# VHH binders against Salicylate/benzoate carboxyl methyltransferase (BSMT1): the designs that were tried, part 3

Target 1, 379 residues: Salicylate/benzoate carboxyl methyltransferase (BSMT1), of Arabidopsis thaliana (Mouse-ear cress) (q6xmi3)
Amino acid sequence: MDPRFINTIPSLRYDDDKCDDEYAFVKALCMSGGDGANSYSANSRLQKKVLSMAKPVLVRNTEEMMMNLDFPTYIKVAELGCSSGQNSFLAIFEIINTINVLCQHVNKNSPEIDCCLNDLPENDFNTTFKFVPFFNKELMITNKSSCFVYGAPGSFYSRLFSRNSLHLIHSSYALHWLSKVPEKLENNKGNLYITSSSPQSAYKAYLNQFQKDFTMFLRLRSEEIVSNGRMVLTFIGRNTLNDPLYRDCCHFWTLLSNSLRDLVFEGLVSESKLDAFNMPFYDPNVQELKEVIQKEGSFEINELESHGFDLGHYYEEDDFEAGRNEANGIRAVSEPMLIAHFGEEIIDTLFDKYAYHVTQHANCRNKTTVSLVVSLTKK

## First folded at step 5 (VHH; framework vhh_5c3l_4)

Design s15 (from f4 with G55S)
Fold by ESMFold2-Fast, scan of step 5:
Structure s15 (fold): chain B 379 residues (1-379), chain A 125 residues (1-125)
Amino acid sequence: as target 1 above (379 residues)
Amino acid sequence: QVQLQESGGGLVQPGGSLRLSCAASGFTFSSYAMSWVRQAPGKGLEVVSAISGSSGSTYYADSVKGRFTISRDNAKNTLYLQMNSLKPEDTAVYYCAKGPEYSSSWYKLGEFDYRGPGTQVTVSS
């Protein structure tokens, strides 16, 4: 790989080879930059599906935000829990495109747009930043505009942005992750999360932690967002009609528990280690979201929708491929927590077990989950 | 199985109007961008208009901007094209086309992977 033959100069990306440049950009936006990581590819498909579901709400709130703020000349957007690489740009692209199309339609100049990407400091922001020139090239072709991209590393359970600076906040499948594992789970031994066999005390512990975390999140965002600014949030959730202990939308945690139990049987994990492990996760219902939002009081609810959502692979008939793909997806979101508690040495074997359990439980891999989309206006 | 079926084409005089409809089935209609693509006699395919899944974003070719309006009814899985002030150069077969869920180039011809059988629009005196 002789460096003299590697074109790394950004100015050379804006030549007359438009078709090759456009194809390269689309490929980069849809892939892990050629790394070929299966977990990243699976996560990209999931992120696209989630955004497709939330897109009507996101577009409408973006348009209404622009109109209600009387077409500002500057917009600051935050993507919370942005993940890494190309996935960070999926919602941002839709937001910018919506703003520019709306401005053209009403014959107004497009605003300058700052895009703030938030995730924990360990997130691969460097890979994301490497795609900014290609992202801006596509925006120039599509919208005759560009954006400014900033990283905001830190937990969204802390202050991230200056007071009254944000116009639009988006978060997709991030807020179901809790700040910490709930206290008082001693009676839920052998379960990674709430199951039908869990005591009511486990449900109450998780609900209490979710209420504290989501209340904190709303208070912090209320300080950072302008009046009449908009926020669109997507959660893994559950239907109000289900028993509080029934978690069919969280079958992936049950299969992970079964996989860890296999490792206990094989002597690779101690039973005490498994009993001590609980997921910092909560799948709220519509009523629980409404109660927290209303009690915190800084936001009006514009829309709150419940959607049946399939995390399954309808395009695959091969059980082994479906099992591998689902295992890769769950690995992508849980691996750091599993390494911290159990150590790195068990991870490959654990997810081989997980893939096997998916093939044995066909009902789980074709199971519809519930997603909640809520849009909010700052009072 | 993806199915797209156009209707509403026909013969119209210059300055007249037509409304095209496209009935879609076999996919989650609201999740995909949709377009109207035309092919004039002896010419290649041209994207006339495109609309995002949510209807929040639209595209129009310069040749039709201000005259044509694209819309969709996601509850009825139907795409529409209102064509006003028709010109002889609008004579073409008009195809309803299924686009991407997400793409930076979502309105470009290469993004449309399925087309209906088409409906003929003839603008002549």
Scores: ipSAE 0.000, ipTM 0.131, lowest interface PAE 20.0, mean pLDDT 78

Design s16 (from f4 with G55R)
Fold by ESMFold2-Fast, scan of step 5:
Structure s16 (fold): chain B 379 residues (1-379), chain A 125 residues (1-125)
Amino acid sequence: as target 1 above (379 residues)
Amino acid sequence: QVQLQESGGGLVQPGGSLRLSCAASGFTFSSYAMSWVRQAPGKGLEVVSAISGSRGSTYYADSVKGRFTISRDNAKNTLYLQMNSLKPEDTAVYYCAKGPEYSSSWYKLGEFDYRGPGTQVTVSS
């Protein structure tokens, strides 16, 4: 296996205009609650695309886990950083489906399955739990089975589960978020993240924080997962191995910086508050992931893949809608941090500015992002 | 370019059996839900059976449960429908259909965005 030669799979077109009104279950999974950043067009489409990209890896690892553990009668699954809650059932459904199909194929009884949904305590777990009866009704139609759903509130940079209790861990688009903003970013003034104009010291600060955080994450999960248990993780990442300042996702943070500067000009945000804001974010490459995993040492790498995909599909006549869709996506992933630093009152205006900047930079609307999918086996 | 081609239809007596096959190309077959959709004379389209990606969960319409079996051979990019204990009410054009890569409603008619040309099944003495 040589991660430097990771296969990149082009994104497939998704038809966003299908009649969702006829599918209450799909609509419920796509609705995180209310309008704005948590709308189905922002969060649910992105999560469905990420899952579609990672699905073959998730299916293979689920099947191999069952076979290598000799078809246990009980399985405990964790979804880390479950986000809107309802959308976490997309991956859980695929895992349960894979287990049931495999057991049927080899003429074995399906296990009882516990599904643990993890996010920070501020996540709306109550809305997620209200959806469980509907989810189990659909499982009975498709799989003639059900599952038990539990909440595990807390940071995945801390212990979340009892020792040797988990069989399968899944996380999508969560681990690129750092536990904190790195130290020593004073020379990166004017940038929210790494750009081509950033000093090497900014890159080193972000890399160091990512290495610490991901090492801690792996150590904690190694205590909670059984031997031969599996973990499937997806990241926003980059393909560049040699130029540490090159970023496939840099336009997200550059446009956000430009939008915040507009608010400084309008007197809605102070210049000093903007200068103090840095994203607790890191987009690793394949080599950086491999080095952390190998150094920590608790897991074997089964697969490590790089995938290109678009966050949306746009037509030029829909520039305003395209800008709004992009803004909603970035808002969904950044809003809590922006509220914590700048306050809630600027958020709607900020993302109106962001949507406008997307229309002025058409190349950013059609830019392919890079995602990394890694699957791991506990030694 | 997605291509689906059905075969195995024909005339059969009530209580008889038929096996339909669908050859698929132009997409990663193993990743997508597949279905058999039928249209009886003067009726709308009905999802008879569906199978999710890989080896797949299966869905059957109440009208065919216990009589029909859907299966797939991902190595051959082929979908099958084994039809047993056929009834005159099963007379229809049967379409192979490509569904979503992932969806919680993967077995619903609206999820199937591409169909083959169809194969006629006639159950009559």
Scores: ipSAE 0.000, ipTM 0.131, lowest interface PAE 19.5, mean pLDDT 78

Design s17 (from f4 with G55E)
Fold by ESMFold2-Fast, scan of step 5:
Structure s17 (fold): chain B 379 residues (1-379), chain A 125 residues (1-125)
Amino acid sequence: as target 1 above (379 residues)
Amino acid sequence: QVQLQESGGGLVQPGGSLRLSCAASGFTFSSYAMSWVRQAPGKGLEVVSAISGSEGSTYYADSVKGRFTISRDNAKNTLYLQMNSLKPEDTAVYYCAKGPEYSSSWYKLGEFDYRGPGTQVTVSS
């Protein structure tokens, strides 16, 4: 009837919303969920490994939180950057189990627990929510309890929760992603990230953007968390304090850069397109984390640990399988940004080249990645 | 006043085992990285193994990986080094050392500012 025809089913691509660089990059990262079975399996293994590493810190902080708050009857937990599916529940399960075991040991009733899963609006929350009945069935079998699960869609570089409502915040391998690509990278052409050939100005640009983003994150969480509430954060980080251009994880982005350069040589990607592409990523060291936390001032550091671990090469017996698995992992986190910038036609060829480069540089399989685990108490 | 005291060194045959202990006092033990540093005759100091605060991450020199295990007991303020499959090249004075509270380079020799008097380990047939 109406001559205005309303598009009731928007065919929205993540690259269609280009008016805000911050929104575009954060949205692109979200769209990486739902790749093929091998990518999902690789991401699941990585998340379980990261949780296993952080678990002692997470357990201790959960116990101390309960004791210091005098066993509240209600707990609100946030998982920031939760991703989709079963992986969203790994840390939540450990938190709930820790609370229930502690309450039983001290002869207190277990609290009611609200679990808020946060990721960007484009995240597949529907698949995650369909998993909630299975998660609660597992909790009933293991802990004789259940939880209430809510979605909190939005960037964690904005307000997400009401004032003084959260008791425990967890985030794993999310905060190394910046809100946007840093400004003033014009002298870092040909590099997707910081390398040994990068000018000092590139390091300063990335550090400045990380300092702004992490300061904003802490300020926003300080408004939402109760006094004596706890936050446990895990980052991809680095060990070097004296050489700001040395990066323990730099091979990820260097191999991707080399693979893109192969496509430039083959005429599939223009040099100007490659020069314009930069990763919104930063791998901090312990001193940089400590400095931001102390300057923002809302949180006391309980623990700040550096963990060296391999990238799972023990699970791969041949170079070809290892190359495919690493390529699938990097593809999962970078594919939406790459499609937005270069187009979908190059992606399969790009990651075939990436897998080949991993195979040719077998020493990358033996490199130890650095993770930083920090636990914080709200003052 | 920081105090570190090693024990458990001695003479052992190649392929044998020793367990070193270090009693720590005068600081909040659980908050600091700890290490075992050795000095072989005629050589410089080498970080053999390190452990971050709160029973966190461990570091091992390539020469001892798979043979040595570092651990800590924060309730007893004690650091341990379990040494298995000992080689003549492991002959050295072994020092317990106090490292940093917060540092991404926590396992580097330059981070360890206090050492105990040391305990001699001799691996000989």
Scores: ipSAE 0.000, ipTM 0.142, lowest interface PAE 20.7, mean pLDDT 78

Design s18 (from f4 with G55Y)
Fold by ESMFold2-Fast, scan of step 5:
Formats: C-alpha cells, structure tokens, sequence
Structure s18 (fold): chain B 379 residues (1-379), chain A 125 residues (1-125)
C-alpha cells in the first residue's frame, strides 16, 4: 500500500504502531515460501507434499463444482497466497487437468479458464509471470489447452475480486499467518509463540485473533464466489483438542527464541526487545475451524481432514547441512519482521545460532507435522 | 551422487507387453523431469517418453503414442514405462534419464544430462 493512500482512509489512521507491525508482517508474507534462490528447491518439495495430501479433496471438489454448475463455458479460479515461480501453478495445474479430463469423459467442451494469482503487492509477480509461457507449454502438451493468468495483488484480509465472479478458490499453507500480532501477550515473556510454558491468556489471545481473521476471510470470499462455488483450504494445524498449549508443529519458534536468548546473554539484544517480539502465526485444530465456518454461515463443509507427515524426509542427511537448510527456510519467513524489531546487525549471527541449535536438537528433524484440509461449498 | 538403475527388460514376442522400472537416488527425485531414452541397433538416441517434475506432464514420441505409458512414484523414487503392443521396431537399449527441474523444452533429448546403464528390450518372434 502507498502511504499517501493510507492517509486518505480514516480507519487506517488508528493505531500507528499496529500499521508498522502489519507492514513488517506483510513483507514477511511476501518472502514466505522461498523467493530466494537457495530455498526454492526445499520449499518446492514441501509444497508438492502438501498438495499431494490435498489432491484427492481438490479433484473431487473441482469435479463436483463442474457438474453442479452444469459445465459452464467459463471458469474463474483464484490461488490465494500464490508465492512465486513454478509453485504458484501446482494446484492450478491439477484443477485445469481435472476440468479437462472430466469434460473429455462426459463429451463436453472444456471451458475458458481465468487463473487469478493473489499475493501481497511486494510479491515477485514478475518472476511468476515470466513462468507463464512454461506453464502454458506444459498444459498444451498434457491437455491441448491453455489458461489466462492475472495478478490480484492485495491482502486476502480485504476484498480482492468482483462480486459473484469466482468459481473455485484454493489456498495452501497461507491462512496460518495472522493479519497482525495478537494483543495481550505481555505475560508470554521469552516465547515467540505458544509453548507448554505459555499462560492460558496467550492461547486465548492467539485464538481470538485467528477467529477474527478467519471469519473476515470467509465473509470476504463469500462476496466474491458464486453460489455452489467451491473453496479448498490447507492449514498448518494441530490434532490436540484437550491441551491447547501442546503443538504438533516442529519447534521452529522455540529454536528461534533460544537463538535470540543467546544474543541477549551476549549483550547484542535487550531482554525487553525479546519479550516484546511475537509471531503472527496460528495452528488451528479441526474443532476450531468447524466452529468459525459454522458461525460465519456462508459455506457448507464438504470435507475436513487431518493429515500427518514426517518433516525428516525433507532434511539433508548431514546435520550441518540440515541445520543450514532449516535456518534458511525460517530466515526467509521471519527476516523482515526480525530486522524491523531487532535491527539488521544481528541477523547473520542469529541464523548461525539457529542452524547450530537445529544440529544439537536433531530429533526436531523427525517431528511429525499436521495439515488440515477443508473443502467448502458456497450456500 | 546421482544413481539410476533400470530393470524389467527382456525378450518378448510382437504384440506382447513389458514394464520397465528405474530406481533413482542421490537427488530430489520429485523435483526433476525424468525420461525413457532408447537406442536401437545402429541408430541414435531417441526420447521415447518423458514426465515433468513440476506438474507431472507427459510427453510421448509419435512412434509409441497410444502404446506406452510413463508414470512415476515419488514416494519410492521410481520411474516406470508400461509398454504394450510391442513391435520389432521397439527393439533397443532403454535408458532411464534425469532432466531439468523446469524448462520449456524439458522433454527434448538435450535436457537429459544423466542416464543409467540401460536395459535391453528385444521384440522378436
């Protein structure tokens, strides 16, 4: 967003400190998923694994959408939080292939397909658009078809598309990022996120922010999607229902907080700066997703599935290289937020310490993660 | 260290079927285009079929289209070629080959920089 434009909207003038936090978070989202050369390969493996878990749900919902809309001649698809390069098209390829295979099977002509790629304005859309000729070449070889690709820059916590224009919405591993850091985290000292030592008030603060953000997301998408349109969303999540402080995800934020504590002991970071830093992240469970969706009320739940997988399969066998790979991934996601809060001077030292902590806690590489896949139909 | 090992070749009668397998190691198998390249006696190398790493797109040479099916199992790091309705002209050494992560020409012979030792397929009565 242009600062001159922000100044023309009265509601955005409230809480200047929150605007700075939102900007840092927005910048982090743009770098999430490996916009740097070194993290593209590792991020591609993870995205393909996540898609493989969601693929049966995505295929079924694409087929049912086509049948229920009586094989329209035009389809508009949105990929929310599309990232950049080849990864922007992984789900889009499966959607287009599914439509074309179904149309051939029932002896119908394939529709014209518009593919809208959404990410924040700072995302490298130029790299993605340069990849479009390669993507269309693959579609032509596979299906004798092509699609039309458009960019829709902006936060998916705002309106992005014309009313009643979208037929299918997909988002993968994007909705775990909150619109802002939750309020009332002052008692979660030394922790960047929820951990077993966190107070219940920290859990409640994160849950409240997630409920607000996901409700807003659903309301906005309900205005943009046609009736009987479909939405397929994949979250980083958790299976635990009875212990809200237990997390199934790898100890990414715990290792980062340990690395920051090392810098506090060395006098490079103040204790007060560490205590004030919190991640705008949330890993929901099945029940929390279901409650938000039912309360907002615009969508019916078709499917809601939990899938576990072992992150160890994506790490290098060499401990040093595994530590560096994890550090590079977490750096790509968190560096802009860390620079904004702690300054640029500490970053290299911080991620050297992070890589070392990963190698010392090798069991973290074999930690099972949880993905939640939900499919929705617009009422 | 990239390693590719083919299996499943042999002698088969015209009209018969064979399934070739290729075990891959030493690289992130799921990220790379893979192909089956053959060399008939006294002829050059020909890309028979290829499958992309990016989207799983498939390519087939006109000589085998409708008869051969390429597939991959990324969990097992294995590439397959199902060969049906075999002809004497299909007699060749079949090589498993590693290609690019992404390229607009990913199915072209020049993109495949590493090949296995090959497996002999003989179609004869």
Amino acid sequence: as target 1 above (379 residues)
Amino acid sequence: QVQLQESGGGLVQPGGSLRLSCAASGFTFSSYAMSWVRQAPGKGLEVVSAISGSYGSTYYADSVKGRFTISRDNAKNTLYLQMNSLKPEDTAVYYCAKGPEYSSSWYKLGEFDYRGPGTQVTVSS
Scores: ipSAE 0.012, ipTM 0.495, lowest interface PAE 9.0, mean pLDDT 81

Design s19 (from f4 with S57T)
Fold by ESMFold2-Fast, scan of step 5:
Structure s19 (fold): chain B 379 residues (1-379), chain A 125 residues (1-125)
Amino acid sequence: as target 1 above (379 residues)
Amino acid sequence: QVQLQESGGGLVQPGGSLRLSCAASGFTFSSYAMSWVRQAPGKGLEVVSAISGSGGTTYYADSVKGRFTISRDNAKNTLYLQMNSLKPEDTAVYYCAKGPEYSSSWYKLGEFDYRGPGTQVTVSS
């Protein structure tokens, strides 16, 4: 059946009846057995922990935004993400809760709130939109409020919103993704990203692409946000290092590289295809973020913080389950680009190998990841 | 840490009723969705019913809709399942399970990360 006809067939009720949509979704699911529940929740805990680290910054900036804009009667919030959908509703909840608590405290009426969810057009907005009635019911019970939710499909390296319309922008773990693979990586063969063995030219290529992309992002957001509006951004990043090629927090790309090399050895992937594949990813440090923001010039930095945390301490499960959980996480963010380059035939075998490499390198489970949290005010 | 303890299972005749309870500790109970998950002989796990942290939203599997009612008492950290008009097909081990705070698939089996030891429900005559 063509998906275009789902909305026109009353018996399927996808657009007409949310209870039927929920029932149809659940009915389509196969029973997965006893181990499924633990493995699926690991990514949710990681995303919640990342938001928890950024929460104080997000709360303060939301309060200051409301006060500095003199309690507007309408707020437009943008949540910008690349496959971080579960974090989007947690962040939106914190924003709405903060606004309502502040308004009650200063004896002001709460604003009407529009929440705009941004992701690439290929992402499953239908699953996200099916969650909205649940979210609004919970919000009404806990906060006696609701919000209006809209989708804004497209790259955040393009215009997404009308001029001077946004009051608050939030993005978590999205801006480390580049608009494209950097040029001039032919000397970084066999590596998907920067490693200690990479040439200096690879570092310069990635840094240059990040500087161009983040500058464009800031310029585009400056056109869409009101003066004194706020933006809170969280990056996978790194601490200032003596050697910019040292990437202790990027072991996941090294394990993926090792898994692809296994497929080359087995004759399932050509060496030339592996050599041509590079991740459009960059983990900036505090100084690199500050330099781009100051040079672009549209935003004042309120806060810029570096936080370390462990990725692997969410469950005391056996090594095989933990390896599968990490493989599932990396698969979720990388599968579309891997299919585009290598084809779909290798994907299951690739991530079986990835899970195995995680179990063989138990040290990778306890590696500290660096998060950078920056808050900005539009001048 | 997280502890879940079910009670209220037993033997019942077809058409009868049972009320299951689950005592929870080690986490902020009111912040998390909770579910009842069952495993019938020779079958995999099935989400029977789920309830949001506030209690304002519920889910029921088609097989139990209209017969079972899920509820929670956040002041007592207790989850309940009222089972009416029981059928032999309802025979299973019933597990209390801890779910997510917020998720687009909040009632899906894969969202539940901890389960109690389970309580046996047998419907026979």
Scores: ipSAE 0.000, ipTM 0.391, lowest interface PAE 13.2, mean pLDDT 78

Design s20 (from f4 with S57R)
Fold by ESMFold2-Fast, scan of step 5:
Structure s20 (fold): chain B 379 residues (1-379), chain A 125 residues (1-125)
Amino acid sequence: as target 1 above (379 residues)
Amino acid sequence: QVQLQESGGGLVQPGGSLRLSCAASGFTFSSYAMSWVRQAPGKGLEVVSAISGSGGRTYYADSVKGRFTISRDNAKNTLYLQMNSLKPEDTAVYYCAKGPEYSSSWYKLGEFDYRGPGTQVTVSS
């Protein structure tokens, strides 16, 4: 073993003063939600944790992209599954700041930057667009720059952008959502997703759907991204060393199933409606991601990292507060699907029961969730 | 057997240029990251530049950024380092090194397991 002498890519980021300004801005983005501690605090905390894990990879790939493309005068960035409001801009801010700091350091002019925000057509793009003037005002204060923001409504399981137009693609906690519910789930009744008690056929059905969807996603993005362009993707995932039926995050869907069963017992939901409901969701492991990427073949893997973290129970939170915070997070991502299948009338009662079930489970759960961060270069 | 052979070293005046080449054989060249590693007199090994298997990503040490350019020709199994604006501090033995097929630390010294015999670069004034 060689004695360690490690050299690394220069992290051309912030001076101390700029770091403080950026922290203040990011904090403001994460703390939107009115005067109450209850307003989106769980979602804001999750967004901060995901950003924290992905930030070094995102910064490094942004710097390398600029250098390898020889400092282009125009950059087009896509944020896929951008959600709505201020949260849409967290990664975009980091990308723009990284580009401007790097260009300043190497004495190059900053490029014009187009930021394309993608989500399904039903997303509240109007709230996001109303935020753009405030975002640009803040960029002028922190970075002496601005960006141009465009909407790209549609599924990222379809073409979204013109051929060879994108330089950088970012997606955070979006690709775990499948294009459709897998076929052949008849033997998984009463389960919304894979559990330790699920048949092997359910795992195979979900894996096959994920492989098809992620392969299609990569092929579509390969047509839209320039050669040497970069893609940084963050997934809810699971550990490679675990049984394929063991899921670090499956308790979320199990607790939701238990909450829906309570509503069946109370006569508010029919058993047949519960049995017909399956989440179009998949939590891959590192090996599954590598196999799909290598088989599709358009991208080189730069980095693939696994991160464990405590999703929402903190030492200063009691079990009831932790339950409410987790319920708010799961509600945020699942509510449109639940309304479409069960109707709006059950939602408040459902998530009250969900919070209770989290409280009952809190003492026994692992309290960790796995995130996978992968960065890719277009060949 | 992995074989790496550097060429193009020599004596050059400050401000001058040199182009180093490395001929690789014994492995699927296009699948592996490659680097140029140097050792100056009395100093440790330093990764000056690295390039991914496809050529899609590159790394440069702060000491050479803007002056050196790494490239590869996968059809010819050859790695290059274009060195411009050379300084006396660039005097070192330069090694071609084979890196990983995949690693989160792909550009770090510990990832490079095979090196060539090296070529001497001397910048004198």
Scores: ipSAE 0.000, ipTM 0.194, lowest interface PAE 16.9, mean pLDDT 79

Design s22 (from f4 with T58K)
Fold by ESMFold2-Fast, scan of step 5:
Structure s22 (fold): chain B 379 residues (1-379), chain A 125 residues (1-125)
Amino acid sequence: as target 1 above (379 residues)
Amino acid sequence: QVQLQESGGGLVQPGGSLRLSCAASGFTFSSYAMSWVRQAPGKGLEVVSAISGSGGSKYYADSVKGRFTISRDNAKNTLYLQMNSLKPEDTAVYYCAKGPEYSSSWYKLGEFDYRGPGTQVTVSS
């Protein structure tokens, strides 16, 4: 009923036309601001933790980029993702601060910096742009500098920037989202994603789609980035190499599946609708990332790190509040996809059930989340 | 662990003044927006004022604009709220709250992920 969702085109099936399928899924993958005030706080806290893990890699690559390009007077930075503008500004601040501190240290003039924020066309860029004067005011107080902010609407599975124009690309927790649901998932009925009960064919289908998508992403970014430009990417990932069905983060989608099954039992969702829904998500391991990057061939790997953390350490001490915060976070990333497939009427009830499942399964709140951070140099 | 502790609340007569303080620890205080959130009897939570990490930007709810002044001392990890021309309608529990580093909605209630235990302010004769 929220007017913000009235113009959303529901995608109930996927066609063989990859461009139409990819565009529809990229629209559905756009992270919404959420309905609850606390969903923003929970999502912000987790993403700050993720950015803090990537910060040393981001700082180092920003410094090396400046030095290797011999301190250019102009830098163009791209932040790629379907996230709210807040998290983009955290990374942008670290990049600008790093450049200014380095330039001051070596007695060079700071460059002019263009910051391009990429999100889907349906994203609320006006809210992001309204934040820019505040960001520049704070930046002037802390760094005696400012930046120019531009929007780059579109899927990062398509061209976004002119050839050889970008110096630094950053993306945090976006590339684990696939362009579309993989083919050949008929044997994974009842599961929203890979689980211990999934057939090996489901794993292979998801891996194949990830390989295609990440290869396409790298090819597109290779056209847009200058030689010796840098790219820093953070994924939800996994540490497992020998058991492809064992996942560090699968509880997110398992609890969502359980919540949807409750709605099927209550007659609010049909069994056939649940069986037809699969998440366009993949959590790669280090070896899978290396193989795609090396095979595509445009980038040299500088660093590839795995970071694990106990999810419970970053949530509220109140179990009920923690469950609500996790539900709000998952709602923010999945709500557009769920509305497109199931309709808006079930959403509030669905996430009330999700919050309840989190509070009843305390072990899920202590499940390790794995992040992979990779830094690349354009050859 | 993030810790916020309010002080300075109490009973004050209408037209009077009161200064609230909040001692913060467990995080890089200067990097985060901070706010004062209140809950009046029978009402929901309201952000009365917010201040950016550097102190350069401030927000005030229309109900307190011109009467309340928010400030911070980043060297002492302390947040302040100077309340002047107090009205009976200002009677509430006042919470110190930790907000975001950067957000387009940095002054809105949903941005504040941790609150102190609160301090009672009663405006009565």
Scores: ipSAE 0.000, ipTM 0.422, lowest interface PAE 12.3, mean pLDDT 80

